# VHH binders against Iron-sulfur cluster assembly SufBD family protein PH0883, part 1

Every score and structure here is a prediction.

Target 1, 326 residues: Iron-sulfur cluster assembly SufBD family protein PH0883, of Pyrococcus horikoshii (o58613)
Amino acid sequence: MLLNGEDGSMTIKINHVKEYEALVEIYKKEGLDTSLFGNRIAAIIISGDKIIGLNSVPGVKIRGEEVENGVKADIEIADNVKLPFPIHLCTGYLRSEGYQKVIFNIKIGKNSIVKFTSHCIFPYAKDFSHEALTSIKVGENSWVSYEDEHIHGEGVRMISKTEIELNKNARYTGKFSLTKHRAKELKLEMIANLGERSVLELESKVKAVKDDSVEVREVAYLKGAYSRANLKSTVIAFDEARANVVNEAYGFGDYAKGHVECHEIVKGNADVQTVPLLRVKNDKAELTHEASIGRINEAQLMQLMAKGLTDEEATELIIRGLLGEY
Structure headers, positions and changes below count from the first letter of each chain, unless a header shows other numbers; antibody chains aren't numbered by Kabat.
ipSAE, averaged over its two directions, is called F for ESMFold2-Fast, E for ESMFold2 and O for OpenDDE. V2 adds 0.75 times the mean of E and O to 0.25 times the DockQ between the complexes of E and O.
Where letters were taken out, [cut] stands.
The coordinates of atoms that the task and the answers printed are left out; those that the model quotes come from them. Centres of patches stay.

## First folded at step 4 (VHH)

Design c25 (from g15 with V58I; framework vhh_gocatamig_d2)
Fold by ESMFold2-Fast, scan of step 4:
Structure c25 (fold): chain B 326 residues (1-326), chain A 119 residues (1-119)
Amino acid sequence: as target 1 above (326 residues)
Amino acid sequence: EVQLVESGGGLVQPGGSLTLSCAASGRTFSSYALAWYRQAPGKKRELVAGITSGGSTIYMDSVKGRFTISRDNAKNSVYLQMNSLRAEDTAVYYCAAKYGWYRGFYDYWGQGTLVTVSS
């Protein structure tokens, strides 16, 4: 079924009121911003293969279509739009087993400034596969910020692919976080094509535990002259977790500049591989990289606990000290 | 499935000694950290002594020089030798072992053994 949001109103399906309320309660429990469910917020709220909430505001049109095992949404931001509030993308799955596929097609007009706040909420998952395909096209002179945070249960297999197209003078900052909940199986891919004088910043932060398998790939094709990209990946890996991080930058444009930054913290028998792939295709392009790998010292952890900190407090303090944030 | 069983607790007079033992069922934890915690009535559980997989030892300040932690990987056991016991050492003592990490440093806990230091 096809749904379109109405300006200043949230469309809620009667048979999904309980699921909507459940998502709001999860937000409260997890410390997420519940004001994102307000009537001034452009939003699409998904549960399983159903659209359970949808709202559009002036300058933002959201159209959603319920498809087999998921949802497809088209989001259009008009030219010259500067939103005071973020656009809220909430993707929930409140069962323990199954499959969900979501497709987001996002198009930002010219001279616009918008922020997206995306939450993926799978708190009860024990055997759940999630696939997300996102296409983002940023118009000339537009600035986009996209923050993506995940609340996972114990059994999520996730594939997330985001394709970003930046037109002349466009700016995109993308952040992905999965640090407080189980990764289990994660394949995260973000691929950007940069036009003339466009700027890209991509950041991913993932914590892998137990036997988690994590693959992160960030790619920047610096096609335009004077384009700039910064690709940052942070992985915290414990136990027997495996993580592969690939950051790719391709310098095609005159005076294009790219930087790749990788930070890894390893504890136990975790195996983390980081592969920076830098290809200078133009004598005038510049690509650089920086990497750091730290290990958690068991003796230091125990010393902090002997001074009165809990196991979790001591671990968090060490990680925060190594990364500056956690 | 994996169980830790403490033994060696009891009543002892101030200045006396006790040796606590902790045995793990059927599994080798030689690659992991082991610790002794204690909890007195009305107080929080606290780390008393720890030993890393490499054999490095850590002690809380109030027991340094009096308590010694050791491990026997062939027997999947950890020990706490307690000397010069004081009334303030009265507590239930718990063995803890790390077998993988997910939510905190120690995954497995024993049931506890009571140590009473009194005349």
Scores: ipSAE 0.011, ipTM 0.470, lowest interface PAE 9.4, mean pLDDT 84

Design c26 (from g15 with V58Y; framework vhh_gocatamig_d2)
Fold by ESMFold2-Fast, scan of step 4:
Structure c26 (fold): chain B 326 residues (1-326), chain A 119 residues (1-119)
Amino acid sequence: as target 1 above (326 residues)
Amino acid sequence: EVQLVESGGGLVQPGGSLTLSCAASGRTFSSYALAWYRQAPGKKRELVAGITSGGSTYYMDSVKGRFTISRDNAKNSVYLQMNSLRAEDTAVYYCAAKYGWYRGFYDYWGQGTLVTVSS
């Protein structure tokens, strides 16, 4: 099935109102912004293999297709569009078992400024496989921010692959977060091609606990002259969790500059490996890296809690200290 | 996989003493951090004392010098010796154990034991 949004209105399938309401309630419980379900917000709301909500606004066209075990969506932002509100991408799965595949094809025109707020919500998952394939093409002189926050249950096996193409003078800031619930099994891959004078910032933050297995791969091909890339990965690993982080930067363009930043916070018997792959293919390109490894001091955590801080407050304070954030 | 059972609560007069015990079942007890929390009516649950897997101890300011937390790995037990008890120490006391960081600092909780400090 193919669905199109209408300007200034949200299309909600009558037979899926209960699932829509369930997702809104989960947003309230998890502290997510429920105003994103408003009729002024361009949005696609997915539950399983169904599009249960869809809205377009001036300058943003969203077209969705329900496919076997998932959804394919095309999102097009016109030239010269500056949105006052983010574009909301909500992908939910409200059963305990199954498989879901989502495909997002996102095209941003020239001279546009847009923000995406993406949520993947799988709160009841016990044996669930999720596959996401995202293609993002950013037109000349356009600025894109893409924030992706994940709320997983106990048993999610996720594969996410994102391909980013930046045209001349384009800017892209991508943030991925899976910090509040189980990662279980995560394979995250982001690959970017940078055109002339384009700027890329990629940040991933993952908390791995118990026996979680996490693989993160970020790749920047700095093809254009004066292109710039920052690849940042933060992994917080506890217990017997395993994490493998690979950040790759390739300097092809004249005066291209890349920076790779890896921050690992480890507690218990967790095993975290990070591999920076930096290849300067042009004498005028510059690639640098920074890495830090910290261990959470459980004694310090208890000391802060004894002074009246909650577990979450004390843990966040220690993590911010280790990351140089105040 | 850890089960915690508290004992030792009861009624005590101001200035008196009580020893709370918490017995744990499960493997690798020595690898857990252990703590005592309390919750008085109408108040949030607060950390009273903690002991790391390595044996380091931590106390909230209002109980420091009066309470002592200790552990016995051979008996899979943790203790809270409470001296010079005050009316404000009246609360339900909970034993907690941490292995892993999923869903908060302490993954395992006992049922609680009531301590009433009153004349």
Scores: ipSAE 0.000, ipTM 0.436, lowest interface PAE 11.2, mean pLDDT 84

Design c27 (from g16 with S53R; framework vhh_gocatamig_d2)
Fold by ESMFold2-Fast, scan of step 4:
Structure c27 (fold): chain B 326 residues (1-326), chain A 120 residues (1-120)
Amino acid sequence: as target 1 above (326 residues)
Amino acid sequence: EVQLVESGGGLVQPGGSLTLSCAASGFTFSSYALAWYRQAPGKKRELVAGITRGGSTVYMDSVKGRFTISRDNAKNSVYLQMNSLRAEDTAVYYCAARIQWYTSGYYDYWGQGTLVTVSS
């Protein structure tokens, strides 16, 4: 089924009212921003293979198609659009078992400034596979911020691939967060191509516990002259979790500058591997890396526990201190 | 088979000294951090002192300067030297071993406990 949010009425169109209300309640319980369900917010709200909410605003065109086990959405932002509110992308799955595939094709015109707030909400998942494919093309002189936060149950297997194309003077800031809930099995890939004087910032923050298996790959092809990229990964790994983080930067353009930053916080028998791949393909390009590994200190934990905190409380306090925010 | 056996508890007068010992068997002792906990009647169990694999020590504020934790890897033993004992130190003292300090406790081992009574 095809649904189109082109009317510009700025009022969200709701299909399947009870599922929509269920997602709003989950947002309240998880402390997520419920104003994103309000009028004037361009949005696509997905539950399983259904589009349960859709809204457009002037300058934003959203078309959604319900497909087998998922949804495909095309999102177009016009030239010279500066949105006062974020575009809300909500992907939910309210069952305990199954499979979901979501495809987002996003095109931003020239001279536009937009923010995306994306949530993946799988609170009851016990044996659930999720696949996401996102393509983002940022027009000349446009600025895009994309925040992606995940609320998972105990059994989510997720594959997420994002492709980013930055035209001349375009700027993209992407943030991925999975810190408050189970990673279980995560494969996250973000690949960016940078045009002249474009700027890329990619940040991922993942917490892995128990026997979680995490793979994160961030890639920047600095093709344009004076292009700049910053690839940042933060992994918190406990117990017997395994994490493999690969950050790749390729310097092709004259005066292109890339920076790779990896922060690892390890406790227990977790196995975390970080691999920076830096290839300077032009004598005028500069690539740098910075890495830190912080092992949660047994003495620090015991000291906090000696002051009356549980191991869980002490661990959380130390992590919050190391991250500045959670 | 894993076992922790505490000894050295008993009755002691205020201001007195006592040494607790904990003998371990059934695991690679040198790979574990060790701790002494105590539980007084009507109170929650609390961490008194800990010692890491590397020998770093931690103490609860009320026992700092009075208690000393130590380990002997050759004898698979951990000790708690208690000096200047106070009535509030009266509790059952438990030996604990943990490969890492964290929420999902990877093979936490506990002894049966030894009673320490500080009274005149």
Scores: ipSAE 0.006, ipTM 0.461, lowest interface PAE 9.2, mean pLDDT 84

Design c28 (from g15 with S56Y; framework vhh_gocatamig_d2)
Fold by ESMFold2-Fast, scan of step 4:
Structure c28 (fold): chain B 326 residues (1-326), chain A 119 residues (1-119)
Amino acid sequence: as target 1 above (326 residues)
Amino acid sequence: EVQLVESGGGLVQPGGSLTLSCAASGRTFSSYALAWYRQAPGKKRELVAGITSGGYTVYMDSVKGRFTISRDNAKNSVYLQMNSLRAEDTAVYYCAAKYGWYRGFYDYWGQGTLVTVSS
């Protein structure tokens, strides 16, 4: 099924009332912003392979298509649009088993300022595979913020690839967070091409526990002159988790500047590798890196617990001391 | 799969001593971090002493120097030697085990054993 929010005149509110209500209740339980389901918020709400909600606002055109095991959505932001509210992308899967593939094609016009709030909600997953492919093209002089937060059950296998194209003077800030829920199997890629004087900020924060397997790759191709990129990865790994984090920056443009920042905290027998890959392809380009590695000491942890803190409270206190906020 | 059984609790006079024992079963006892918790009337459950698989120990301030936690991997047991007991030490004492110190919770708990410090 094809659902169209084009021209801002059509709103398809609810196709599956019970699943829509279930997602709202999950938002309440998880402390997520339920005002994102309001009628002034441009949104696409997905459950499984169904579009269960779609809302359009002036300046934002959303077209969705239900496909086998998933949804494709095209999102277009017009030129000269400054949205007062974020665009809400909600991808849910309310069963324990299965497969879902979601494709988002996002185009932002020129001179626009928009924020995306993306939630992936898989609270009951025990044996679930999720694939996401997102393409984001940011027009000249436009500013985009994209925040992606995940609510996972026990058994999610996730592949997420985001491709970002920044035109002249475009700015993109992308944030991915999976710190409060099980990672299980995660492969996350964010790849950006930067035009002249464009600015990229990419941040990922992942907590891996038990036998989780995490792969994170952030890539910036600083093609344009005076382009700037900051790639930040934070991984917190416990137990026997395995994590491999690769941040790649390629300096092609005159006076292009890239910074790669890797933070890791390890507790127990977890194995974490962070790899900055910096290729200066132009002697006028500058690429730098910063890394911090912290290991949680078992004696310090137990000392804090002996003073009345829970393991989680003691662990968070130590992490805060090593990384600040995360 | 671990079962914990505490023993050694009872009535003791102030200044007296007791040794609590916790017998465990499991495939790899030596890999477990072990702890003694207690819960006194009107108080929350609190960590009294802990010992990691590597043998590092920790104690709550009020028992430091009076209590000693130890383990015997050949006997699958953990012990809490309690000396110079005070009325404030009266509580139900629980043995707890988790695989490795890095786990965020204790996987196994015993039933508890009552320690009463009074005449």
Scores: ipSAE 0.000, ipTM 0.331, lowest interface PAE 11.8, mean pLDDT 85

Design c31 (from g16 with A35S; framework vhh_gocatamig_d2)
Fold by ESMFold2-Fast, scan of step 4:
Structure c31 (fold): chain B 326 residues (1-326), chain A 120 residues (1-120)
Amino acid sequence: as target 1 above (326 residues)
Amino acid sequence: EVQLVESGGGLVQPGGSLTLSCAASGFTFSSYALSWYRQAPGKKRELVAGITSGGSTVYMDSVKGRFTISRDNAKNSVYLQMNSLRAEDTAVYYCAARIQWYTSGYYDYWGQGTLVTVSS
């Protein structure tokens, strides 16, 4: 099945009303922003292999195709578009077992400013595999912000690959967060190619608990002159979780500047490995790296608990102190 | 498998002293922190004192200077020496440990509790 957002329409097309209503209720329960289901919000709402909601706004074209075990969506933002509201991408899976693959092809025109708010909602997953492939092409002088937040059940195996291409003077800020729910098995990869004077900021923040297995790979190819990249990974690992973080920066362009930052916080017997790879291919390019591994101090934790904080509250306070978030 | 067994509670006059003991089994005692919690009638369970595997100690403000937590790794035991007891110290006292198991994550283990009553 093919679904197209009507160009210039402000009205949401809703299919499978009961599944749509179920997702809205999950947003309410999880404290997510339900205003993203409003009629002024460009959106694609997916449940399993079905497109259950789609809305277009002036300057945004969304076309979706239902495929075997998933959905493929093409999203196009016109030139000279400044959106006052984010584009809402909702990918849900409301069963306990199965497989889902989603493909997003996103093209942003020139001189445009747009924000994406992406949610992956798998609250009942016990034995579920999810694959996501996202391609984002940012036109000249355009600014893109992409925030990706996940609600997972206990048994999600996720593979997510995002490829980003920045044209001249383009800016992209990407944020991935999986800190409130089970990671279980996560393979996250973000690869960016930077044109002249383009700017990239990638941030991933993952909390791994129990026997979770996490792999994060962030890559910046600073091809253009005066391109800038900042790659930041934060991993909080508890229990017997395993995490492997690989941050790669390649300096090709004249006066290209890259910075790689990895912060790891360990509690218990978790095993966390970080591998920075910095390749200066041009003597005028500059690449730097900062890494820190902090361990939760048992005495400090218990001191805070003795003052009336729960283990979770005390742990969060220590983490914020280590990350400079207070 | 993991067991925490408390002893030493009882009735004591205000200003008196008691020593609580907790015998642990089923895990590598020397590798884990242990804590004493208490719960008074109608109140939430609160952390009283803790001791890390390395021997560092923490105390809630109202018992600091009056209570002392210690451990004996050879005997797999943790102790709470309580001096200058007050009526507000009346509670059930629990020994606690958070143990990590391979592939299972953290499990909280609690003793059955021992009653401490401070009254005349």
Scores: ipSAE 0.012, ipTM 0.520, lowest interface PAE 9.0, mean pLDDT 84

Design m4 (from g14 with Q99R L106T; framework vhh_gocatamig_d2)
Fold by ESMFold2-Fast, scan of step 4:
Structure m4 (fold): chain B 326 residues (1-326), chain A 122 residues (1-122)
Amino acid sequence: as target 1 above (326 residues)
Amino acid sequence: EVQLVESGGGLVQPGGSLTLSCAASGFTFSSYYLAWYRQAPGKKRELVAGINSGGSTVYMDSVKGRFTISRDNAKNSVYLQMNSLRAEDTAVYYCAAERLTWYSDTYEFDYWGQGTLVTVSS
């Protein structure tokens, strides 16, 4: 059955061959890693409300269900598993209009080390609404990295909510990137609950252009003793784009440590608000914040352009100088 | 069934003292963060004092040195000792509990008591 993956299986199942081939070609065009479609990679490949590809590897159980206007998938990683390759989550929508809802429920066992590579591929969107709900539960002593990268057309309205639960000594690094394509309308929320001695790193990086509207919320509930969280948001805003970013940290546990970083780079008439919200709920908890506001220097921009760089090349160079890279 | 039952509220003169008690049932009390919040008419609910499972505390600036939060895990109870009460301490006081375990199917919801009224007035 297409809808299930089996422990110990290396079988890839492909349905809707034309949609599958279309996604592979989009990966090639956009410079994404096509090796993620290989038979050694645990994967679920979605197009619209259909599961068009599924692959299993030892230690990973994937169950998928096609639902109204979307897909729900349950992903379980066994105890004591270190995966040699990432788990590939591909969510595509190849029409110009419509609605899609995707639900991922991810459970990682104890003493495991895994990486997720997630791609959302909406290249032809003109009037498309996407809703993503992801739940990630990380077992004791397990390490998880989750990278989420997006290819958007001109008209995507996206709501993405990720809930993260970290058990004792668990570690989670989450990265969201939407810097090469239109944000248009984005509401991104990542909420984490940290157990004893768990470690969280959340990073979002969004580039907003034209009339884009961006809302980002990162939240850490540092519930366990000696829990540690780093919440980082970077917004690059041009033209008349608007962005509101809120990073929240709540210190409950003894010797819990939270750090919030808000970085903004503004060019033109863009309006960006970044707000750190720190709530100390224990006198032994430590919460700190750092903010940086960078403005593209018009004189430096013009100087670089006079030396033969395009506006885009000069802007890129200045941004790299301010952020190190993007 | 989770219950938080508050007691000890009432009318007290400025400069007086009150002890609020909250009796809990229906959950593993010792693993929960417990807190006292208050809400005065026309104002937002605010954190007054909190205590984690290990007994470490937090206090809002305006009550620090005057109020003391404590817990008794054997009795499944949390207390707020309020000294040197002022007119601005007049509010409905709420007991709240939040789970401090890695797995929480209730992390979207705090457990709340029904509230107890404290009036500081002559």
Scores: ipSAE 0.058, ipTM 0.562, lowest interface PAE 7.2, mean pLDDT 85

Design n1 (from so9 with D107E D109G; framework vhh_sonelokimab_d1)
Fold by ESMFold2-Fast, scan of step 4:
Structure n1 (fold): chain B 326 residues (1-326), chain A 124 residues (1-124)
Amino acid sequence: as target 1 above (326 residues)
Amino acid sequence: DVQLVESGGGLVQPGGSLRLSCAASGRTFSSYAVGWFRQAPGKEREFIGAISGSGGSTYYAVSEKGRFTISRDNSKNTLYLQMNSLRPEDTAVYYCAADRYLTTWYESGEYDYWGQGTLVTVSS
């Protein structure tokens, strides 16, 4: 009888069955992919300051440490690894108040292709502070996709910082989404250093309502020759919400190319500011920007409401027309 | 600087139970994730399971039959492995190991500290 397989998937059994089941039910309710809890998926599942699930597949090494008010985890992908399924990072907090800090150190070897699916699940939060610090180092010729989606209750104060290092010919695509739940207080920062011929794509989408306060900062240091960066931010702001978005690109390398996009939709008395900062430090580097700001048209809103839609339903249709699904 | 010493091994009949203990000496035992490994004659060392420093999380790389249970008592600096429904193929030298992190890997050197091992023989 084999306990585990060197050349197969390893499944680590969970000791916190009730919290695990609660997270799975939240995924079902929110329409998230529950197959991510399967035994073919490399994963770390966190609830509060506890690691309640841990699974690995060949080529993926995960180490976790439970600390005061949180978890620190190291994730290492070996050289020449091409994963058919994503690595699942689930960070949950199932109480109404408190504090949580999570640190992820992620290292990808050379010539590897991996996708991360990260979920932060705080559905019952009323007075909760969350801090996340993620470091991602992508080896030469490796491709990484990282999707980060959030489910928040009414009272989350979140600080999230992600630092990305791209080696020669490395590619990183990062996406952050908080559009279906309260932002409340959000400070999101993503900073990338690009090596020679590396490619970066960063995208953030945030919906701010009521008195939400949102700060988003995306930064690309295009240090390597022929490095490329695309920084995109989308903000939807309603009511009395405030949002400040800063996208920064610095062109250092020969033939480095950066592009910054900021898209904003505003309704009510929301106050949104977007600042593209472009600094060309090399005559051969090229940096461009594109920005749009749109206010929801009152006449179009009234026209839809005359057809029997509520203000909320009409607003959603207008936004879907402008951005598609969000 | 943690030292580990296993005990509780011996001869047991098929279907029997045995509890192994691992006594730790040194500072901050509660800061270490600890695990159990075994090595049968002529085979490589294999991972059995691990428990976090706080004891809040346990992980097993064992069959779905749930025959083994890991626990710890930080006040006594001791790690336990309860083995039930033992089979001849469970015959091996059992090692405890300590690492700063809870890990999913079973390679040698993944854990910082290792005990000397205790022999478990399951035979009629």
Scores: ipSAE 0.012, ipTM 0.491, lowest interface PAE 8.5, mean pLDDT 84

